# VH-VL binders against TATA-box-binding protein (tbp), part 13

Target 1, 182 residues: TATA-box-binding protein (tbp), of Cenarchaeum symbiosum (o74045)
Amino acid sequence: MLDPRTRPRVVNVVSTSDLVQRVSAKKMAAMPCCMYDEAVYGGRCGYIKTPGMQGRVTVFISGKMISVGARSVRASFGQLHEARLHLVRNGAAGDCKIRPVVRNIVATVDAGRNVPIDRISSRMPGAVYDPGSFPGMILKGLDSCSFLVFASGKMVIAGAKSPDELRRSSFDLLTRLNNAGA
Key: E = the ipSAE of ESMFold2; O = the ipSAE of ESMFold2 at other seeds; V2 = 0.75 times the mean of E and O plus 0.25 times the DockQ between their complexes.

## First folded at step 4 (VH-VL)

Design g5 (from d3t with heavy chain I50W S59Y, light chain S31D; framework fv_burosumab)
Fold by ESMFold2-Fast, scan of step 4:
Structure g5 (fold): chain C 182 residues (1-182), chain A 120 residues (1-120), chain B 106 residues (1-106)
Amino acid sequence: as target 1 above (182 residues)
Amino acid sequence: QVQLVQSGAEVKKPGASVKVSCKASGYTFTSYYMHWVRQAPGQGLEWMGWINPSGGSTYNAQKFQGRVTMTRDTSTSTVYMELSSLRSEDTAVYYCATELYYDSSGFDYWGQGTMVTVSS
Amino acid sequence: AIQLTQSPSSLSASVGDRVTITCRASQGISDYLVWYQQKPGKAPKLLIYDASSLQSGVPSRFSGSGSGTDFTLTISSLQPEDFATYYCQQYNSYWTFGPGTKVDIK
C-alpha cells in the first residue's frame, strides 16, 4: 500500500502579479538582467532573470508579471518581488506594492516502488493508458489537477492552483491507486 | 502578523509525560504543516515530526515513534505535542515551526520555544 | 535517512571578514537545502532557501551556493549581529539538520 501522506515535491510554480501601472519599454531595454527586444512580440514584454532566480519573470508593458521556473511557492513569489524591485530601482516602474497569486503548481511524487499500472488502469475511472503512445497512465483529479503515473512509481501532479489543492490532489491520487490495488 | 505562541516551561520527573501547545495566528492554520523540532542544551536542532492541521494526520520521526503524539484543535488554531516516558535525555527546548507552503523551503516561522526539564 | 555534516564546527572571525561555512549531504538533495541563523536563547531564523535564494528581509551580505551534495553559506562582510550558530537543513527527504557551525568573535 502506498502512503497517501507522501509529500509531493514541487518542480515548477507559475505565479502572477500586477504592478497596476505601465512599465517603460525604453528603460527595460537598457536594464541589466533584462532581455527586451522591440522586434519580439511587438515589444509587449521583457524577461528579467537576476543571478538568484531559479527561473524568470515575464514583465508586460501593461504592468502584468508572470513568474515561471521556481521550485517552490516562496521562490516564485520571491521572483515577482525581485522583479518589482529591479524595475523600480532602474526607473522602469514607480514604487508600488504587489500581491502575488499562484496560478499553477507542478509537483512530483515518488512511491518508492513500482506501481502496476498495466493491471490497475482498468479499475480506475477516467484512466487513459496506451503504452504504445505514452508510457504513463493519465488520470484526471479533483478540481483542476491532472496526474501522470509511471510504472516506476514516479508520478506527476499538474494544474494545482493552490497549496491546499496540491495537498488534496496528492492524497486523492495515492488513495485512488491504493483502492485500485497498487 | 504570523505568530506562533507556545506554552510555558515545564519540569517533569522521569517516566512522566509532557504536553506542549503552539497557538497559531496571522495565516490560514489548516493550509500549512506544523513541525516540531527540539534542541537539547548546547546541542543542535533535531526534527521530531509534522502534523497536517487540516485532517489531523501526522508523521513522527523514527527516533520518536511510539513516544510522540501530535494533535490539533482547529477551533483555537492550536497544535499539541505530547512526549511520554520522559528521560533526562529529553531535557530540551521544544519548538513548533511552520512553512509558508508545506512543500517550500524550510521553516519560515517558529514559536518562541518551550523548555522541558526532566529531573528527579 | 540523509545525514548532513558542516565544516568547520566553529570559527572565530572579526567584523568585516568574509566567512564561508560548508554543508555536505550523504546523498544528492538537488537544491533542497535551507540555512538558518540561531542566536543564544532564540529560535532559528531562516536566511536562505532552495540553496541560493535569499529570504525577504535578510541582508544581501548573506549568500548561498551549491547543488547535489556540497553547499556553502557565505557572509561577505561580517557584522556584529552576525555572531551566531548557523545550521543547514535538507528537505529533499523528510527533514534533517546539520550539526551547526558556531561563528565567534575573534
Scores: ipSAE 0.000, ipTM 0.488, lowest interface PAE 13.2, mean pLDDT 86

Design g9 (from d3t with heavy chain S57E S104D, light chain N92D; framework fv_burosumab; at its last look DockQ between E and O 0.31; V2 from the best seeds 0.00; counts 0 for: pae E 13.0 > 2)
Fold by ESMFold2-Fast, scan of step 4:
Structure g9 (fold): chain C 182 residues (1-182), chain A 120 residues (1-120), chain B 106 residues (1-106)
Amino acid sequence: as target 1 above (182 residues)
Amino acid sequence: QVQLVQSGAEVKKPGASVKVSCKASGYTFTSYYMHWVRQAPGQGLEWMGIINPSGGETSNAQKFQGRVTMTRDTSTSTVYMELSSLRSEDTAVYYCATELYYDDSGFDYWGQGTMVTVSS
Amino acid sequence: AIQLTQSPSSLSASVGDRVTITCRASQGISSYLVWYQQKPGKAPKLLIYDASSLQSGVPSRFSGSGSGTDFTLTISSLQPEDFATYYCQQYDSYWTFGPGTKVDIK
């Protein structure tokens, strides 16, 4: 049975895109909703945050952009498209198309029950659990994901490169916990 | 590009079963969840359940437990919703809908709807 | 199960009017709320996701706000194509739709 209550809740998406052209630092310094400071990153980037953005977009003068702080892939990609439009409308960049790429997804999962990590950590290959250093159990997931599991049943999945990988890694995590007796 | 095409209208007698299909195209069928939603004439939207087209796992709304069965055929990119022991209250338009960005759970694309009429 | 209520259940408005629709949840759902528009005989269309984020291609006169239990959909200047029924939907625990708000011509 699929239990949608254990679905990952995305808390941060990092995505990138490239305008394939240089961006005017002078225009960024004058734009609304854009913070540009010569002293920040050696004057190599500005930060765009329009009123509708959940997070922000870092825009490098090279034309590379990084979207952070959005709570879904849609919102992260939307931030990159909005930053592109904002730059073009203000004359900081020429009209162009972009193709956003997901770089990292961080999500929380609630097992809905306590997890006896002190008991099961010895049965889970690769598990790291040292309560004197950190109260959670650390696991390596599928290809790019890692897991933090707390005794409360709260969990974190980090490192997913797509929503599909996040979905597979979440099922993998829950399956491994069930097989270990949790 | 993305399309969900449903089977045609059905007229059934009370106690019968109906099986509605939804054929997906324009995206990777097994990568995204599919939902079923119904709407009785003049009434609001009602969520019925969700299926994972990859593994075939499902979860149904409490109201439909025991009467609804969701399945898929990966070779035809088709999801099915079968509702048994039909009552007049089941007269409704049935929709399939997909989440392309399941992390914000907006139902991005919907089928055109299938009218199921239960009458004697 | 999380219940959603919408107010008003229906309203009559003129082109150019500012329309406000409220959705209330029986328990806190953070920002896990979506708004849909449905025209007669058609499937619903996604308008707003994550309570306040505008779906690509949706006119800027639509906006969403709120968090926790109280949410609002606003249409700043009603157009002829906006006469429709509007539904909220939560996805914090399963999926539940509100009963809908019908926006009719005055």
Scores: ipSAE 0.286, ipTM 0.758, lowest interface PAE 4.6, mean pLDDT 89
Fold by ESMFold2, look of step 6:
Structure g9 (fold): chain C 182 residues (1-182), chain A 120 residues (1-120), chain B 106 residues (1-106)
Amino acid sequence: as target 1 above (182 residues)
Amino acid sequence: QVQLVQSGAEVKKPGASVKVSCKASGYTFTSYYMHWVRQAPGQGLEWMGIINPSGGETSNAQKFQGRVTMTRDTSTSTVYMELSSLRSEDTAVYYCATELYYDDSGFDYWGQGTMVTVSS
Amino acid sequence: AIQLTQSPSSLSASVGDRVTITCRASQGISSYLVWYQQKPGKAPKLLIYDASSLQSGVPSRFSGSGSGTDFTLTISSLQPEDFATYYCQQYDSYWTFGPGTKVDIK
């Protein structure tokens, strides 16, 4: 029987913030650690990656920012704060405060053993399993989460908007698999 | 700014109970877990338990199962830890600590500590 | 229950020394390990989370490494303010602290 309290491992966090001001394209094009090219996405954004970032921050001319590639909420918010400081330091934006928001958390769960998804998928309402099209079983969770479950026992949880939602969704997934005979 | 302020030092006799408070400010109290950790004189840190202040649900270290009770009051943003059937080995500094980013479980903010002395 | 050991239990070192402290878990804990620094009379201070990620405001001379069962905290050039006790903590299954490593002045 699977342990419903198995800790999900976060592999990507998407978070956003808004500088509530326009960002200078000219300054972004000249900044260190910033990639800006008018030929990419119509010149609407630049990408900041400083040495300390796990991922990167997309900065839109509108002032909106998206952090991707961080492996924790703390690191994801840290990337947005670092991007803000970098923009202000280089004159691309005026001094400001931001309030980061988590938009999506992707995490993995490893059952540590095979899971008989071919057998249990028929016992789980709403499960989609068509191995000719995709090797994993697809499930919808509560709220905004979706689950992928592979026969190897590797699982993916996507769509969580908070660490608490992620934890509850992981517990729910493993409990449902147990009830279906995993 | 996040601040955790604990109740003052206490002296207790063996067999009694102690209740330590931890008042939180500077963040949304119900959004983050609160932990209790103790440290006996000259000894290391020892995790005691965790409370989810949103619903009041708790989980305790096995060593303290049956002796520790954690509660909270959302109207005052305060967590309480009560340890019963005190023994001399319960003499320690008791800390509350927050887990700001649940997914990486580092305790970002700690209370100042409450000395509890159990006089044998 | 996951048990942690730390090695050494204590050490003496001089300012400028490279210091390494190890933490070993009784079973694999992936990267679910943190390091704290504690000075007498003070609450612990978070140094490293997720085994190797440096907490904001912590000097870059501190670094963490490892995964699975074996983890290391390194201070590349010891400073006077680094004389303290260092604890590892796992959070893979419940929360468990290591016994601590005291770093004293030689």
Scores: ipSAE 0.000, ipTM 0.552, lowest interface PAE 13.0, mean pLDDT 88
Fold by ESMFold2 at other seeds, look of step 6:
Structure g9 (fold): chain C 182 residues (1-182), chain A 120 residues (1-120), chain B 106 residues (1-106)
Amino acid sequence: as target 1 above (182 residues)
Amino acid sequence: QVQLVQSGAEVKKPGASVKVSCKASGYTFTSYYMHWVRQAPGQGLEWMGIINPSGGETSNAQKFQGRVTMTRDTSTSTVYMELSSLRSEDTAVYYCATELYYDDSGFDYWGQGTMVTVSS
Amino acid sequence: AIQLTQSPSSLSASVGDRVTITCRASQGISSYLVWYQQKPGKAPKLLIYDASSLQSGVPSRFSGSGSGTDFTLTISSLQPEDFATYYCQQYDSYWTFGPGTKVDIK
């Protein structure tokens, strides 16, 4: 029997923020740790990756920013704050405040054993499992979350918009698997 | 301001039980896990267990399985840890600690600690 | 459970010294390691997460490195406020603390 309290491991957090101002393309092209090329995406954005970032921050000329590749909410928000500071220090944006927002959390759960998805998929309403096409079982969660479950016991939870939603979704997934005979 | 305020020091005899409280404030209590960690005098930190305050689900370190019970009261935003069958080696400072935003990057906030002394 | 060791168990250092503390895991834990600082009578304070990322507000003289089984906390120029005990903690499987490294004035 699976432990419904098994801790999901966050592998990617997408968060956004808005500088509420235009960002200087010319300054982004000249500053360190920023990949900006007018020939790429029509010059609409630059990509900031400073030392210590797990992922990177996309900065749009409009002032919108997207953090990707961080493995925690703290790191994801930290990337947005670091990008803001980097832009201000290099004159690409004026001094400002930002309000980061989590958009998507992807996490894994590892049962540490095989899960008999061949046997249990027919017992789970709404499950999609076609091993000839895709080796994993696909489930919808109670909210914006979706689940992938593999026979190896590896599972993926995607679409959570908060850490609390991730915890509840993980508990729900594991409970439903147990009830189906996992 | 996030705060975790624990109950006061306790002195107990071997074989007794102790119940330590941890009152949370400054955040949504039911949205984040709470951990218990202890530290014997002059010794290192030892993880004891975790509770999900939303549903009350718990998971304990193997060393404490059968002796530790964690509960919560959502109306007072308080977590309780009860350790039974106390022995002299259970003398320690007991901390509650939380993770905000549920990132695996460590315990962000800690209570002030509760000294529990077990002596005959 | 995953066991952590720290080396040295204690050390004495002067202000301005470079201090290096190691943490070793009994099995691979990828980068799932944090470092805490603890002063007497106080709760631990988070310094480093994900093996090498500095927590907000931590001075840049602190750095973490390593992955797998071997990890290092470095203080590049020790300051008076850095005399404390330092603990590593893994979170790959459950939660386990290292035994601590005490950094004293000498």
Scores: ipSAE 0.005, ipTM 0.568, lowest interface PAE 11.4, mean pLDDT 87
ESMFold2 (binder alone), look of step 6: mean pLDDT 91; pTM 0.930

Design k1 (framework fv_disitamab)
Fold by ESMFold2-Fast, scan of step 4:
Structure k1 (fold): chain C 182 residues (1-182), chain A 117 residues (1-117), chain B 105 residues (1-105)
Amino acid sequence: as target 1 above (182 residues)
Amino acid sequence: EVQLVQSGAEVKKPGATVKISCKVSGYTFTDYYIHWVQQAPGKGLEWMGRVDPESGETYYNQKFKDKATITADKSTDTAYMELSSLRSEDTAVYFCARFGWDYFDYWGQGTLVTVSS
Amino acid sequence: DIQMTQSPSSVSASVGDRVTITCKASQDISSYVAWYQQKPGKAPKLLIYAASSLQSGVPSRFSGSGSGTDFTLTISSLQPEDFATYYCQQYYSWTFGGGTKVEIK
């Protein structure tokens, strides 16, 4: 049996926030650690990556921000706060507070052994397995999560909105696989 | 009242390992990064690394990457810093500090680690 | 790898003097600079953040200025309790300056 207490490894957190003001494209173009090219994506956004960021923050001229590539909710929120401070200090935005929101947590789980997805997919309600189009089995979880399960035993959990939801969904996934005969 | 309270002074022999604790109170532990800073006797401050208490993710000064291991236990609101293969050059006061996004706003009292034979 | 070069390493001053301490970053760090005061046997205490913002409870005789690569901490009228070591720090990637000891003349 698979151990349903196996801890998932967070590989990406997407979070968003809104400065509730427009950002100066001219000043983003001049800022350190900011990539802004008018020809890229129609000049709608720049990308901020400061030292210490695991990922980066996309900043739209509308004031909306998206943090990607961080491996924890705290790190993802930290990237948004760092981007806000960087924009304010360089005069690209006026001083403001932000309210970060988690949009998506992606994590991996490794069973440490092969999982017979060709055999068990027929036993799992809602499973989608068509190896001619995608080699993994696709499942829907409780709450907002979805699962990819590969024959190698590697698994992906996507769509969690909190670490607690991720933990519950990981337990659910491994338990469902065991009940189907994994 | 925000407090960071560190474990007491340690005396170790060369080659030993030491683990220093930093227990926080007065705020939500997972809301802020905890950093560690070394200060050799009579010398300046040197940043070592930091941990995200929520995820356990770390980021180190390359000078300390093979010497220090930083961890956090959110069940006890405690951050840790472990030094391995101790040498006399590791004799120093070690501080933990909370990073309030622009600055270190609260510091532990410091832990003296003495390495002697 | 950002280096913070702090000068002078020490300064001898009298009560009432104006003291200035400088920090130079090896690359542009915008306003990501904080200044700390440390007294013997104590943890550092925050004075200034974001290059020029005074921390609550810190006397107004302390001020910070600068942006980019050049930063200054000023004590407009030195008091007896100000004899201490001062450190600049960039928090772009967390490097401290070497420190400046302010000693009684």
Scores: ipSAE 0.000, ipTM 0.463, lowest interface PAE 15.8, mean pLDDT 87

Design k10 (framework fv_burosumab)
Fold by ESMFold2-Fast, scan of step 4:
Order: C-alpha cells, then structure tokens, then sequence
Structure k10 (fold): chain C 182 residues (1-182), chain A 119 residues (1-119), chain B 106 residues (1-106)
C-alpha cells in the first residue's frame, strides 16, 4: 500500500500581486537585474531576477507582477517583495505595500515504487491514459488540482491554490491509487 | 528554533560610529527581509530601515539617510547596522526584526542592543 | 509618510476589565495593520497581523478589527500578564509605529 501521508515536494509556486500604479519601462530598461525588451509583448513587461531569487518576477507596466520558479510560497512572496523594493529603489515605481496571492503550486510525489497505471486506470473514474500519446495517467483532483501519475511511481500535482489544498490533494491522490489496487 | 541574537551594549562619545550585529539562525537567512527599529528610553518604536539579505539591497528612513549603513554577510547569516556621527539623542535600544513576507509583520525580534551616547 | 495615532496614550484597568485601544492612520492602509505587545525590558511581541488575524500562541482574549484608517485592539478580560505597552504599526508604506498605549494596573 502507498503511504497517503507521503509529503509532496514543492517545485514551483506562481503568485501575483499588484503595485496599483504604473511602472516606468524606461527605468526598467536601465536597471540592474532587469531584462526589458521593448519589442517583446509590445513593451508591456520586464523581468527581474536578483541573485537571491530562485526564479524571477515578471513586471507589467500596468503594475501587475507575477512571481515564478520559487520552491515555496514564502520564497514566491519574497520574490514579489524584492521586485517591489528593487523597482522603488531605482525610481521605476513609487513605494506601496503589496498583497501577494498564490495562483498555482506544482509539486512532485514519489511513491518509492512502480505504480501499475496500465492495470488500474480502467478502475479509476475520470482517469485518462493513452500511452501512445503520453506515458502518464491523468487524473482530476480536489478543487483546482490535477495529477500526472507515471509507471515509475513519480507523480506531479499541479493547480493547488494553497499549501493546505496541496496536502489534501496529495492525500486524496494516494488514497485513490490504493483503492484502485496500486 | 528561529532566533536573532544581537551584539552587546555599547557606550560611545558624540561624533563616533557604532556597528550593531544581528545573527540569524533556524531559518533560510536570504528568504526574509530584515529591519532595524530603535527605541529611546521611555519612548516609542522608530523604524530605521530595511535590508534584503539575498541581494544586499537597502532602504533607509529619511531621518537617518547619510548616517545609517546596513549590510549583511550571507556566510555567517548576520546583518549589521552602522550609525555614524552619533549624538546624545541616538541613545536607544536598537532591534533587528524579521519581516513575515505575506503580512509585513515583524514576527521574530532580536533581544535589543543598548547604545548609550554621552560625553 | 503615514502617521499613526493611538488613543488613549495610557489607561489604568483592573483584572477582568474589557480594554479597547484605537489606532488611526493618516491615509487608507487597507488591512496592513499589526499590533505588538511590549513588556518592560523586552522586545515587542507580535499579537495581531493583517488587522484581525491572531498570531499563533496568542490568547483568544485578544482581538483586532478595522480597515482603511480606523483600527481597534480589544482585550476582552484583562489578565495580570497583559499589563504592558501596545503598539500599532502599518506596512502599507515603509513601516511606521503608533506612539503606544500603556496599560497600567489600578
């Protein structure tokens, strides 16, 4: 039996926030740790990556920011706060506080053994498994989550909106696999 | 356990500089902003500035601009606050404090460092 | 800079009393308001964040309310360990603190 309490490992968190003000594209073009190309997306955004960031922050001239590539919610929110501070320090934006919101958490789960997806897929409601097009079994999870399950026992959980949802969805996935005879 | 440990009390003469340290342990040092806050005897709390330990970026309160320098050493998980051109009105307890990213609260504080400026 | 004012500046109360402290911001700060408790000789302790969220380990007799410019900290039934100075702080802009409210024993 798979251990349903096996903890998922977060590999990517996407979070967003708004500065609620316009950001200067001209200032972004001149800033260190910022990549801005006027020809890309009509000059709508730049990318900030400071040495301490696990990922990067996309900054739109509208003031919207998107943090990607961080491996925890705290790190993702930290990237947004760092980007805000960097923009303010360089005169690209006036100072204001931000309210980060988690948009997507992606995590991996390792069963530690093979999972017989070819055998159990027919017993799992909603499972999509077509090895000719994709080697993994696709399942819909609780709330906003979706699952990819590979024969190797490696799994991906995508779409969680909070760490708590991720934990519940991981438990649900492993329980469903056990009930199907994994 | 998460902890911030500050250097010991200092006595300085007017015109001198003081450098206070704050050593972090029990968490990923570069994942949290660090602030410096001071409190004169019998007075309220006064914010001095912020440092991002990952990039070394700082922003200081206008009142201290030109006199305060904040730095960090990632190899020792330590932040520093140096205040120059000391005056008697700089006599205060100086705190480092960690900012919780989501809500901007100072969730962990150092024990404080008393700096006395007197002739 | 965002200015914070607190009222009252000090109060005297007895164990079991309901205590209310107010904090007012010079401009709208949404819910970006934090409350701290400070006992003599100690660093401040986080009580409430995001105006109304109770920090883990803080007794339920403490509560916060408000949004925008007007905020309140309430202690529903004052205990001996609650005699301290209470500070509000905003994080909407660079941090600023209220002047503090001292809660003394009668």
Amino acid sequence: as target 1 above (182 residues)
Amino acid sequence: QVQLVQSGAEVKKPGASVKVSCKASGYTFTSYWMHWVRQAPGQGLEWMGIINPSGGYTSNAQKFQGRVTMTRDTSTSTVYMELSSLRSEDTAVYYCAREYFDWGAFDIWGQGTMVTVSS
Amino acid sequence: AIQLTQSPSSLSASVGDRVTITCRASQGIDSYLVWYQQKPGKAPKLLIYDASSLESGVPSRFSGSGSGTDFTLTISSLQPEDFATYYCQQFYDYPTFGPGTKVDIK
Scores: ipSAE 0.000, ipTM 0.478, lowest interface PAE 13.6, mean pLDDT 87

Design k11 (framework fv_burosumab)
Fold by ESMFold2-Fast, scan of step 4:
Structure k11 (fold): chain C 182 residues (1-182), chain A 121 residues (1-121), chain B 106 residues (1-106)
Amino acid sequence: as target 1 above (182 residues)
Amino acid sequence: QVQLVQSGAEVKKPGASVKVSCKASGYTFTDYYMHWVRQAPGQGLEWMGIIDPSGGYTSNAQKFQGRVTMTRDTSTSTVYMELSSLRSEDTAVYYCARGFYSEWDYGMDVWGQGTMVTVSS
Amino acid sequence: AIQLTQSPSSLSASVGDRVTITCRASQSISSYLVWYQQKPGKAPKLLIYDASSLESGVPSRFSGSGSGTDFTLTISSLQPEDFATYYCQQYNDLFTFGPGTKVDIK
């Protein structure tokens, strides 16, 4: 059953790729849309953010790249490809292929109703709820996912390694809440 | 490479049902959602519904509630859209379109060629 | 139920012109808006997603802007292959298409 209120809204995707070559720190320092300062981070990386990017790409002088802040897997991979082209066009790296990999997906889900976490936390296997430490209920999901459930009905799914895992974990979360009477 | 191929044109009488197929190739079938969108002659695009090929779960536009059924066959990488109780105003080109998985609210990047369904006496 | 309107419904332009098409939503949709191009007898083609992100392979003369309820598609220098109908589509609450804007040769 697909429901617009309960479908996950991706808020951040972290993806990585490797240029399999060293990147010129000197060229990065001179490039537009690139922030590089040798005195910062030991000179090991720079940040690329073009006007079309939702987030940014961290570029290590080793050739490794990390895309953050994109709101979809396509946009996250797009940022890595754009960073590669930008580096190549400015002479900071030689032409190359990249193979982007999803590392983490974070999404929000709204139950559309208040969730009585103070009452249901004792009925949910593996639930951690300590309001003196954190106002939300913490649940372990499928494989690498974790869930944060708030009394307002707002929820966070973190740690998914693929869109498929996110979908399965979202369904699992909603099923477990329904089975607990929420 | 990535391709959606739809079944051929159909001519139906009012009150009949039509079932349109859409065969996917060149990608992992269960990684993407599939939408159905129609377009009456000279009119705009109208969204009908979405199916998750992995779980078989669907969501349809309210206008089509009770008349549209979407299914899939993972062994043949094919989705189906069946529209029942056909009326003359259902005459349209019907498209299947691929949506990003986990982001069924993302844009449709690959489209089938369309299937013309004509409802007439 | 989110409704979309587009303005103008049609326009005539010459090659080299700057073309602007507007899409308005009946309620806020954040940036969850997509633009498509459709040529006669063809399926639609994705141009822009998330209101302003250019789809890979789409020429840079296309750009999108806006958030909330008001969105714009701009073609900075119209080419012969750009004569088509353009549709906006929201994905904040299921999916809704705008009525389309036809761009004809002058």
Scores: ipSAE 0.006, ipTM 0.532, lowest interface PAE 10.5, mean pLDDT 86

Design k12 (framework fv_burosumab)
Fold by ESMFold2-Fast, scan of step 4:
Structure k12 (fold): chain C 182 residues (1-182), chain A 118 residues (1-118), chain B 106 residues (1-106)
Amino acid sequence: as target 1 above (182 residues)
Amino acid sequence: QVQLVQSGAEVKKPGASVKVSCKASGYTFTNYYMHWVRQAPGQGLEWMGIINPSGGETSNAQKFQGRVTMTRDTSTSTVYMELSSLRSEDTAVYYCATDFYGWEFDYWGQGTMVTVSS
Amino acid sequence: AIQLTQSPSSLSASVGDRVTITCRASQGISSWLVWYQQKPGKAPKLLIYAASSLQSGVPSRFSGSGSGTDFTLTISSLQPEDFATYYCQQYDSYYTFGPGTKVDIK
C-alpha cells in the first residue's frame, strides 16, 4: 500500500498582495532587477527578480503583485516583501505594508513504485484516463485541488490554497489510490 | 502568537521510559505537522520523527523505530513523545518544533532535559 | 541518507568581523537548506530558509547563499549577541543537520 503520510515536494507557489497605491511605470523602467516592457499588457506591469529570488514578482501599476516560481509559501511571501522593499527603495512606490495571500500551491509526490492506473481508473469516480491523449490519470479533489497520477508512481497536486490543504489533499489522494487497489 | 511549552526535566534509570509533552498555542493545532528533535550534551541536532496532529499518523526516524511513540491530544493541543528502553546515550535535550511552510522548523519548544543515569 | 558537513568546526572572531560558515551536502539538495542559530541552554532559532531567504525579525547582517551542494552563511559585521553555534539542515529527503560551527569571541 502507498503511505498516505508521504510528504509532497512543493515545486511552485503563487501568492498575491496589494500595495494599495499606484506604482510608477517610469521608475520601474529605470530600476535594477526589474524588467519593464511598455508593450506587455499595455505597459501595465513590470517583473522584479532579485538575486535571492527563486522566481519572480509581477508588479502592476495598479499596485497589485503576483509572486510565482517560489518553492515554499515563505519564499513566495518573501518575494512579495522583497519586491515591496525594492519598489520603495527606488522611489517607485511609497512606504507601505502588505498582506500576502496564497493563491495556488503545486507539489509533486513520488510513490516510489508503479501505480496501475490503467486498472484502477475505472474504480475511481470522476477519474479521466485516456492514454491516447495524455499518459496520466486526472482526478479532482474534494475542494480546490486537482491530481495527475502517472503509471511510474509520480504524481502532481495543483490548486492548494494553503500548506494545510496541500497536506490534506496529498493524504486524500494516496488514500483514494489505496482504496482503489493501488 | 505561536508558543510551544514543554514539560519539565526528567531523570530516569536505564531500561525505563520517558514521556515528554509539548503544548501548542497561538495557531490551529491540527493544521500543521509537529516534529521531535533531540540534542545530546556537546553534540548536534538529531531528527526523531513527525506527527500529524489531525489524524495522529506518525513517521519516525529508522534509528528510533520500535522505541519511540508519538501521540497527541487535540482537546489540549498537546503532542507527546515517549521513548522506551532508555540507555545512557539517550541523555539529551528533547525539542518539539512546528512545520508551517514546507519543511523548515519554524517554532521550537524550550526543550526538555532527559538524564538517564544509574 | 543525505550527509551534511560544516566548515570550520569552530572559529574565534572579534566584534565587527566578517564571518563565513560553509555547509556541504553529499548530494544535490537544490535550495532545500535552512540555517539555525543556537545559544547555550536555548532552542535553535531559524535564521535563513530556502538557502537565502532571511527569516522575519533576523538582522540584515545575516545572509545565506548557494544551491545544489555548496552553501554559505555570512555575518557581515559580527555583534556580541552573535556568539553561538550555527547549524545547517536539509529538507530535500527527510531531515538531517550539519554538525554545527561554534563561533567564539577572541
Scores: ipSAE 0.000, ipTM 0.425, lowest interface PAE 17.3, mean pLDDT 86

